# Designs tried in a protein design chat: VH-VL binders against UPF0173 metal-dependent hydrolase Caur_2542. Part 2

Target 1, 243 residues: UPF0173 metal-dependent hydrolase Caur_2542, of Chloroflexus aurantiacus (a9wi57)
Amino acid sequence: MATLGRNVTITLIGHGTFHLTTPEGRNILIDAWVDGNPVCPEPWKARVRENLAAIFVTHGHFDHIADLVDLARETGATVVCQYDMVPYLEGEGIPAAQLVGFNKGGTVTVADVRATMTTAHHSSTIYENGQIINLGTAAGYVLRFSNGFTVYHTGDTCVTMDMQIIGELYRPDLVILPIGDHFTMDPRQAAYALKLIGAKYAIPEHYGTFPILTGTPEALIEHCREFGVTTEVIALKPGESVS
Below, E stands for the ipSAE of ESMFold2; O stands for the ipSAE of OpenDDE; V2 stands for 0.75 times the mean of E and O plus 0.25 times the DockQ between their complexes.

## First folded at step 1 (VH-VL)

Design f05 (framework fv_felzartamab; at its last look DockQ between E and O 0.01; V2 from the best seeds 0.00; counts 0 for: pae E 18.0 > 2, placed apart)
Fold by ESMFold2, look of step 2:
Structure f05 (fold): chain C 243 residues (1-243), chain A 122 residues (1-122), chain B 107 residues (1-107)
Amino acid sequence: as target 1 above (243 residues)
Amino acid sequence: QVQLVESGGGLVQPGGSLRLSCAASGFTFSDYYMNWVRQAPGKGLEWVSGISSSGSYTYYADSVKGRFTISRDNSKNTLYLQMNSLRAEDTAVYYCAREGRLLYFGELPDYWGQGTLVTVSS
Amino acid sequence: DIELTQPPSVSVAPGQTARISCSGDKLGDKYVYWYQQKPGQAPVLVIYQDNKRPSGIPERFSGSNSGNTATLTISGTQAEDEADYYCQAWDSSTYVVFGGGTKLTVL
């Protein structure tokens, strides 16, 4: 198991939801499927709420936002999302003072984190009361912490050449990316994405939660060897942390 | 020009009731969260209650829960505060305050009325 | 549940820099807002989201927020800056929370 040694703790909550503790000790979520998440450990349902500063939202699918409104209201956390999601979230009961909407290529600072929104190639909708609601476009984030440690969370996406640009501009230390196949990159595509990005570490996400999500960290490692990628894969189980 | 004009203040005995109104103009009232904030004579600001743009969410300070009810009528551009079971410690100037939105990014709360005085005294 | 503590008063000479603190447990995790209130007047927002100035607020007003402390800084303080100043944050259990206020005196 790798050691980051940069005073950042990253925990897989389950599926596509991650909890991070920043170098200044602030707590952040990426996406919000917690209470109803079948793989989220019970202790972490309470712990994600402790001193939660921000929730970064990649897109509007239910397995990423199911608990967003409740968490935001209960914790007072700032919700950071793409601009077009803001009216929907306000109408669902998140106070306007908690919402920070922006768009791809923009950078905002929330707590001790500079967050740049990136491209991601995925749909972003929910189904409510017999209607499909468009929640803008899917996104990724480059998170730059106060001590210089940089995390690139790709969001749900296929592999794209934009990842090479992101790797060159931001030189992320760690990448969080999907490997589940079917709805996102498979492990071979994800290994190629790591080749384009060039990070030291990778944490796979969005796999194994449902039977159709067949990708595995072992397959990712195999394809990294296929492409000569030296990125260290850190495979977390739900509730496990790396720091 | 954004304007918020409070009315309905006055002298009331302990245990009595008052209803405050805030008439809004110069902006699209139904797009904004609204708040009541009070200030006892010679004291600091104390938040009292808030309401979402649609009125579907209401929030109260512990000191007023169960006694005060915030509401709004978006067709009349008016915010209300129904105050029941009034106590001497409710004596204050009551301000109506608009809460800014990210889409209309500027200030939060970005505009305040001039306030209306409520005095609870025998 | 956050409580915001401000000094009751701050005095500065004209032209000097005034700093008004606002303390709360892990306050840097939240957005902080600052309001100026002159006697008999409604409060006016002077800083939002920690360090941003609304249109019409002089450049001498600035803000910061990290750790447990937010600070309103007024450089080149003028007589017209004499007022009460309140910090404000949002909290999930107490909702809108104000500091107790600081009386700035320009002597």
Scores: ipSAE 0.000, ipTM 0.400, lowest interface PAE 18.0, mean pLDDT 89
Fold by OpenDDE, look of step 2:
Structure f05 (fold): chain C 243 residues (1-243), chain A 122 residues (1-122), chain B 107 residues (1-107)
Amino acid sequence: as target 1 above (243 residues)
Amino acid sequence: QVQLVESGGGLVQPGGSLRLSCAASGFTFSDYYMNWVRQAPGKGLEWVSGISSSGSYTYYADSVKGRFTISRDNSKNTLYLQMNSLRAEDTAVYYCAREGRLLYFGELPDYWGQGTLVTVSS
Amino acid sequence: DIELTQPPSVSVAPGQTARISCSGDKLGDKYVYWYQQKPGQAPVLVIYQDNKRPSGIPERFSGSNSGNTATLTISGTQAEDEADYYCQAWDSSTYVVFGGGTKLTVL
């Protein structure tokens, strides 16, 4: 396991799902595609359920929420999401007491993490029973842990100048960002995003799961050169951790 | 145990060519960027060349661009440095070094081989 | 392109604290690595990511990095610590950059 010396453990579960352990020892997920995730290691299907305190949802696409309802119901974890998603999740059987709906620019404290929802340029819908269900708009999160460690998860998004704002306002230590192309930033866009954000290190996500997601951490590094970005890229395999 | 073993060093005349090899073991070679670093006698460390995990991207110091070629065979866990048009100033111990900070960061620290001596002299 | 500047030599008496500086423009924004090299041996990583010790490195070795200067500190310096020390950083333009090295002499 990699060590960053920040007393926060970050594990890639697969694709766009991450497991984090806070300084207090509490477990949280960012998004929830686990059981049906083709790259999720088998042992982690059970591990993510252990003492799960919260699930932070970036948006409503299936590859991010396929297991959200089941995990929430099974674990009792607090589901943190955009307000627009709350009615849907209630309808799916998640108790209202477990749902924390807020919106972009807002901040909530869940599992000792101060979470600010950020902009993300992406859609947030689900297809169910022949209908498109609107679940709001895609979002990211700035997660501030009790020890001052700050993680910026961009969510699924293209590059945007909003990232510079986030970089300046919150000075994230680590950024998690997609690089897979097709549905999100390609590696070059992601490299420019890193330039705007100014974090010391980054974890790429949302690549390699399917052949259509052609972006690679290797390409990201090359484009970082192009833009004079010196961010340390930490490319985790599913099941691997850094702390 | 991580091991890097350089070979291929020796005496060569100016203008000559030499190919260095680095045999890697004890880790997943294909997951790591690799570098060549050299040290002239009595001098400091100088980065020479780097190569990405898959080998798709290569990097060179200005001092060796156009003359040196870095490559790798992941099926053989081996790193190479083809050195052409060698000059006296290329005389150095050449080290093979794993770069753990890129990509699969979790397996730090970096590791270096013991080096192989290249002497360019008429 | 960044350049890393080190003092060519530092001398300390046994038991004293040795400090080796590495200076570069905005170096504090980068991770700095420190290598120890003894005569006839390959470099050994003693500090990575500014202030982290690899397994097997004594606790008397520590590092800091802020502003334009990274510092390797050896508290309670021992005779065996006599060596050359190199700082290193990664740069997007030049890829890997080393300092010129510092000879630490234990008097």
Scores: ipSAE 0.007, ipTM 0.500, lowest interface PAE 9.6, mean pLDDT 92
Fold by ESMFold2-Fast, scan of step 1:
Structure f05 (fold): chain C 243 residues (1-243), chain A 122 residues (1-122), chain B 107 residues (1-107)
Amino acid sequence: as target 1 above (243 residues)
Amino acid sequence: QVQLVESGGGLVQPGGSLRLSCAASGFTFSDYYMNWVRQAPGKGLEWVSGISSSGSYTYYADSVKGRFTISRDNSKNTLYLQMNSLRAEDTAVYYCAREGRLLYFGELPDYWGQGTLVTVSS
Amino acid sequence: DIELTQPPSVSVAPGQTARISCSGDKLGDKYVYWYQQKPGQAPVLVIYQDNKRPSGIPERFSGSNSGNTATLTISGTQAEDEADYYCQAWDSSTYVVFGGGTKLTVL
């Protein structure tokens, strides 16, 4: 597998769920769709539960939080989310002591990771028992690790000029971004996003899970070439890692 | 073990045609961009053509554009180079080279075949 | 269009350090790859992405890339390191670009 030499291991669990191991050996998740995720490898359904320290939530759609409550309750992991999700998650049974709510532009430190919440242009609601529950607005994260390695996860989003500001202020080494089309950026928009961000590495996500998510890493690479973007695209298959 | 084995080279008259093949084994061929690189006798390496993992995108050096056609058959793990309107300056050893898996944009040739000699003369 | 310039030859005594340069406009903004080619043989990748070594390549091979110049460094040079060395980068308009090659002689 790909090796970055950064002492941070990044694994695609599938679709929009990522597992990361910090330089200190702590395990964290970005989003939490595991057990019902059709592309999640079977061994990883158990493995994500091992020594889980924190879960960072980008937004409230089912394909990003389906296993959130169960994982948080089972593991004791700290759930880091937009402030407006806190009352909902507490009502679902996550102890208040495990919930860290903040908002876009703010920074918190959890599991030795300095996390800044960024904007994302997407919705953030869940349908439950005949009700539409508003869980705030979609977000991304800039995660800065103890050794200075910086990961920008855009969240579910369309391309936006705000990505240039994030690239200039935080100088992420690696960006995780959706390419699936239909609900998020297509590969062409994602290539343009990489031009705005200027990161050295990119990991595409949120594609191929369902037939309607037609974006591909090949198309992303071709549009990067079209736009003169030299970002290295690391197309992980579910269960594959880079470190 | 990764292996790339070229074939189809030989002597051909100016204006003639040749088709080169590269048989790949030891890796998932359909995950990789593939390239043809040539080397004229006593000269350096010159990139000729490249093709995306699916075959949907092709690239050519200006010196061969319009004369050469790169293609692939992922079901047979084989890369091809159709060379038409051959000229004396096309005389070279032609190497098949694997770029990088879809994992890496900008990964460049990491494995090379043994090469096949193409001689264009009367 | 980027052009990669290498010295045509470099000579070192056995056990000494060889340094082969590769120069191009803003080359430090790109990944550089290094290939070793011995007479009658196919090129072999010895350094990828500026400074990374493939499995099986001796630790004496290392690379760097900054500004306009990439350098392949061979410490404790051995007789078997005699070869032609080519640098290579990717360019959006001309695609795969090779340097002219450097003949390394170990005397």
Scores: ipSAE 0.054, ipTM 0.586, lowest interface PAE 5.7, mean pLDDT 89
ESMFold2 (binder alone), look of step 2: mean pLDDT 89; pTM 0.898

Design f06 (framework fv_felzartamab)
Fold by ESMFold2-Fast, scan of step 1:
Structure f06 (fold): chain C 243 residues (1-243), chain A 122 residues (1-122), chain B 107 residues (1-107)
Amino acid sequence: as target 1 above (243 residues)
Amino acid sequence: QVQLVESGGGLVQPGGSLRLSCAASGFTFSTYAMNWVRQAPGKGLEWVSGISGSGGSTYYADSVKGRFTISRDNSKNTLYLQMNSLRAEDTAVYYCAKHLYSGSYFGAFDIWGQGTLVTVSS
Amino acid sequence: DIELTQPPSVSVAPGQTARISCSGDSLRSYYVYWYQQKPGQAPVLVIYGKNNRPSGIPERFSGSNSGNTATLTISGTQAEDEADYYCNSRDSSGNHVFGGGTKLTVL
């Protein structure tokens, strides 16, 4: 596997959920689908709960927030999300003191990480208990660690020219992006996104969990060759880490 | 299709212990929060305890905190309620109830079991 | 410590509209759920969310919420609607709370 050499460990929990450990040893999640996640390895159902400092939420769909309230209440983790999501999450039982709401273009510092919220072209509305709940608009994150290592998580999105701006302004070392097709980019569109961003490494996500999510890392690599993209694709299996 | 069946009720003396079980079928048990709700003879419904789909979060009514323990075995599709230090006022029919939507602890109870009677008497 | 208050009984003639109220501070922040219970049977969910009926619940059942008060309305009440009705909500601590119940009599 590739070595990042930047004292940050990244683990794919499954589908769209990632666990990261900072240079300071702080544990954070990006999205929170664990217990009902069919691809989450059994040991990681317990491990995500260990010393969890923060959860960064990209948007409100069930495959990204199903375990959010439980994990936040159990661990005391800070929940970082779009401002409009705060009243809903407080209503679901997360204490106001654990909620950090902000919006696209803004930056907050949580768990020793500077997080900038980015635009993602996707929906963020849910249907729960007979109610249509608008949870704002889908987002991604640029996470800058204390040692300068920078991760861009695109969130669930289609390819957009905005990705070139993120690449030029923040110069991410590593990109996490969906390749599953149907609800997000397919592998060819994701390869084009990597051309716009220009990062050294990419970790694909949001594929193989359900039959309809047909994108593969192999297809992503082939389309990277098609577009002359030299980004190294790190295809993590659920439970696998890179550091 | 979706069914909940309670068992383990019976007669116990004050200060005694009893363990209730709820066997679930017809849905993906591990993704739904589960609850125990009781009803004393001729009285109203009283929520007792709840547990998240993973079992990571548990909740208790003040009247049972420290005495009752809710748990689940997702490999057996079974919910449990361990009742200790039982009192006469714990006498009730105990219902097992499923949350309406997966992944959310808070919400309506759409499926209920038939109930199991617990009588605490000398 | 949150309590939901319901009238202990409501009586209506067949074909008339029955209204059952439920009041409590949690209802301003959280949805109310309504259950019907007939003698010897488990409760049945009849209304959830603002005004949603589960499949199989007749159109004559509806719910409404205003401030700290929720109301279950049964239009054109039928003999088969005679039952105990319970409101239910939650608080910010994850506790579920039931109202004391209302016995509906259709004479």
Scores: ipSAE 0.000, ipTM 0.422, lowest interface PAE 16.1, mean pLDDT 86

Design f07 (framework fv_felzartamab)
Fold by ESMFold2-Fast, scan of step 1:
Structure f07 (fold): chain C 243 residues (1-243), chain A 124 residues (1-124), chain B 107 residues (1-107)
Amino acid sequence: as target 1 above (243 residues)
Amino acid sequence: QVQLVESGGGLVQPGGSLRLSCAASGFTFSSYEMNWVRQAPGKGLEWVSGISSSGSTIYYADSVKGRFTISRDNSKNTLYLQMNSLRAEDTAVYYCARTKYYDFWSGYSPMDVWGQGTLVTVSS
Amino acid sequence: DIELTQPPSVSVAPGQTARISCSGDALPKKYVYWYQQKPGQAPVLVIYEDSKRPSGIPERFSGSNSGNTATLTISGTQAEDEADYYCYSTDSSGNHVFGGGTKLTVL
């Protein structure tokens, strides 16, 4: 199992949901699909609620925000999201004081984390009672911690040359990226994304949850070798952590 | 295992009020949208109201707008329907049913689990 | 706005093919679901997404959605298939709509 040595703990909750603990001991989530998530380990349904300071939202699909409103209301956590998502979330019952809306290229500081919203090539909608609701455009995040450790979560996306710019400007230590195919990058596209970004570590996500999500960490590692990518792939199972 | 059980039905006078409950078990209630569907004796199915997984987005059929209120308590795995200003036309078996949205590309599940229903009779 | 129209009744002899129609202007752009309901029982989903069968539903049940009409087809109809059948879809305003129902009689 890999050790980061940077006083930041990263746990895959399952599918696209990640729990991180900052150097200051603050707990944050990236996306929020927990209670109904078929791969979320039972103990983590309670643990994500413990001292939760912030939730960073990549986009509005159900498998990323299903528990967002309930977690925010229960814990008082700050919800960090694209500005156009704010009226919807306020309408769903999250107090305005807990909502921090911004947009791609911008940076905000929440829970001692400096967060820059990045581009992602994906849709961002929710379906409720027969209606498709537009929730802006899909995004990723660059999260820079107090000690300089930097995590780039690509969000749900295809590979894009913009990833090279993000790699050059922010020099992320670790990348979280989807490999599931069908709705996001396949393992080969993800390996090429890692070539563009140049991070030391990668954690794959958004695979194996449903039969249609066929990408594997083994295939990702194989294509990294094909492209001469030296990034170390850390294949976390749901509930596993790296520190 | 996966189950929905309605309760609270009974005989009420026109203009009266009644509160229905639907208790969910065997699945993660907070991950599903919930619906009330009614059926008058010898008549067809009529969708009445729906509520999002969080409880904040709500829809009503025109026939019940302003009189019925749908709500849910995710901590108790329970769906509610508060019925006010009841009319003879509201006499029906009331079912609760679940739906789930996975994502835009995978689509949504139909109403795949229904309760057995609770009878509401509005009569003088 | 969706309005779904079904014939009120269909009668078929055992072993014959029953066809139940569901018509609506929005159907070319919407998926249709079919429910079977026997007296005193809750509805049971028999077809989802126009043509797919849930686990446990016999192969004799099939569905289609073409033009403005969705059709539930029961091949080699059996006595136990006697029931009320409802089509179902959703409208652009977030409302859920059922057809008026069709009573299938097997005699």
Scores: ipSAE 0.000, ipTM 0.388, lowest interface PAE 17.7, mean pLDDT 88

Design f08 (framework fv_felzartamab)
Fold by ESMFold2-Fast, scan of step 1:
Structure f08 (fold): chain C 243 residues (1-243), chain A 121 residues (1-121), chain B 107 residues (1-107)
Amino acid sequence: as target 1 above (243 residues)
Amino acid sequence: QVQLVESGGGLVQPGGSLRLSCAASGFTFSSYGMNWVRQAPGKGLEWVSGISGSGGTTYYADSVKGRFTISRDNSKNTLYLQMNSLRAEDTAVYYCAKPFRGVIHYYFDYWGQGTLVTVSS
Amino acid sequence: DIELTQPPSVSVAPGQTARISCSGDNIGSKYVYWYQQKPGQAPVLVIYDDSDRPSGIPERFSGSNSGNTATLTISGTQAEDEADYYCQVWDSSSDHVFGGGTKLTVL
């Protein structure tokens, strides 16, 4: 398996949930679908709770936030999300002191990580108790660690030319992006996204969890060849890490 | 103005069941988690159970896990506590308590008047 | 798991300063809340986030929290302040944890 050599460990928990350990040994999550996630390995249901410092939320769909309130309450982790989501999460029982709300284009520092919220072309609305609740607009993150290592998580999105701007401004070393098709990019669109971003490494996500999510890392690699993309695809299985 | 009104308390024998209700008004009920806190006669406050605003997530003190069930009906602005397998030590005034939304941590800004549950033969 | 310990009772003369302690392991790393409860009534929040007062609570009420002890201080204590006082913290393993309560008597 590839080695990043940058003192950051990235683990795919399953589907859209990622666990990262910083150079300082701080643990963070991107999205929070663990306990009910059919592909999450059993040992990781306990491990995500160990010394959890922060959870970065891309958007409000169930497969990204189902365990958010429980994990935040259990661990005391700081929840980083779009500003408009804060009142909803506070109403669901997350203490206001644990909520850091900001918006696209802005940067906050949490758990020694500089996080810039990026755009993502996706919905962020839920249906709850007969009510349609708008949780803002879908987002991605650029996470810059203390040693300069930079990860771009696109969030759930289609391909957009804005990815070229993000690649040029932030120069991410590694990008995490969906390839599942149906609700997000298919492998061919994801390969084109990698061409726009220009990162050294890519970790695909949001595929294989359900039969309808038909994208594969093999198809992504084929389309990278089609577009002349030299990004190395690191296909992690749930529970696997790269560091 | 925020109001919380508990009902359903009474005398019940050990092993029996009782259902408490809390009628809420004066705020957007579905936007707030809700809690039950009890107080045994002459004793201190003890948190019992909590529920998220949607009702999707519930929390329980170890002393009541498996016996009590918290639920809510957001269309009726009502919180419930179903109490089964009641024991003498469950005898207490049960308060419905609302957390404060705009604060930097968990505390209860409004409490109901309480409803007395007595478990005795 | 944190446990909060309060003295069972504190007595002061009118106009004197009352101090009620709330002791817990590393309580200074948590936010502490204080409730006043008069006989037959529901609790009323008097201090939140260690030292802040809700609207309507007299300025004579103040709080502090450091190390292993939080303190509720009532300066120039009035007869109407006679009540039971409870401290509370939120803890990730235990949710809402209350102290055992302190009966304040104003003689």
Scores: ipSAE 0.000, ipTM 0.405, lowest interface PAE 18.2, mean pLDDT 88

Design f09 (framework fv_felzartamab)
Fold by ESMFold2-Fast, scan of step 1:
Structure f09 (fold): chain C 243 residues (1-243), chain A 126 residues (1-126), chain B 107 residues (1-107)
Amino acid sequence: as target 1 above (243 residues)
Amino acid sequence: QVQLVESGGGLVQPGGSLRLSCAASGFTFSSYAMNWVRQAPGKGLEWVSGISASGGSTYYADSVKGRFTISRDNSKNTLYLQMNSLRAEDTAVYYCAKDQPYYYDSSGYRGWFDPWGQGTLVTVSS
Amino acid sequence: DIELTQPPSVSVAPGQTARISCSGDKLGNKYVYWYQQKPGQAPVLVIYQDTKRPSGIPERFSGSNSGNTATLTISGTQAEDEADYYCQAWDSSTGVVFGGGTKLTVL
């Protein structure tokens, strides 16, 4: 268990999917891999559906959007995504009224949360029935809650100097970042990202789900020490929360 | 036409070494993860090792970890398995296997195999 | 760690439906793949992602996966379908996992 004292609850659902409850009690998801997610705890498969107000999509890979269409149609949640995903998602059956498309550098307000889309250096394509479908470019989010608490989710990405700009402009309290290696940053690169961002807290993600995702929170903490980074690493297991 | 051709099998003494090769053709080799799967005489299939498209990530069954090394040369369209400290229980036909052409290039990748090579027999005997 | 359990053998008369099961804890939450292996030959993928057939696989082959059990179904079984069949899934702790195999006899 960890406490932030910020009246925002953050739960790791598993891998890259996060559930957050706002100060107003609104439930939101970042990414949507739940039902087929091998590390998602069984109770959370039902629980993510309770009063779901919005889903923020970082990019179009299946381990981030596998349940997106079903959850959106089932719950009526607003789907917040890069503009180029909108025609695809509408074609998959999400009503246009539930889709909020925007792009990097822009800010929208959904579920009482101000969301700014940030750059992430990653691909954003889905393979479907032998077709290659381009779903734009990978993104992260800066989520600013009504009480001023600010979360930066980097999305799937390598380390980039742009993270310093995000840290300086938005001053996030907490950063969610991948440490799995292979498809994203390794723990040492993630520690350097934390140096650039300067947040008080970090929640690592996108590790341990598959044997090739070898990064660990322990290695992240060691490399934070190497770089003189004072960020507190909060290693959540799937189903664990911090608030 | 996608084709995988294994070679390098043979008879070896316990404690010995062999290197298997798999020559790939008919697809963009550098874009697909590759696997080795073995089958002992009269027994079932056992996954041995896998390697990412770039060769940057490798993974192994517990039974071979520390003894076998998977590698690839994308410029030659060739997959390798270096087998050291061989044991009698390593006796098997070794198959080279490609992922299904439809795949996910993210951490949700799941190993499944189409096509398989014809296999190469490794016999470890004293 | 998931373990996949298959019956060691199944026998059917020509033209009858063969059903081969593959059981594992919460297997319905994973994708299952099926391979056919004839004597002296390499395995051939016959079903991928629970229900889908590769090009060239006869329509009589179908698959399902629900709860704890995946099933390979062969309708109107023919003599040429006599083979060993293996199910496969993926597990985060062990990687690729195969079932023990089922010998299908058509008599």
Scores: ipSAE 0.000, ipTM 0.414, lowest interface PAE 12.9, mean pLDDT 87

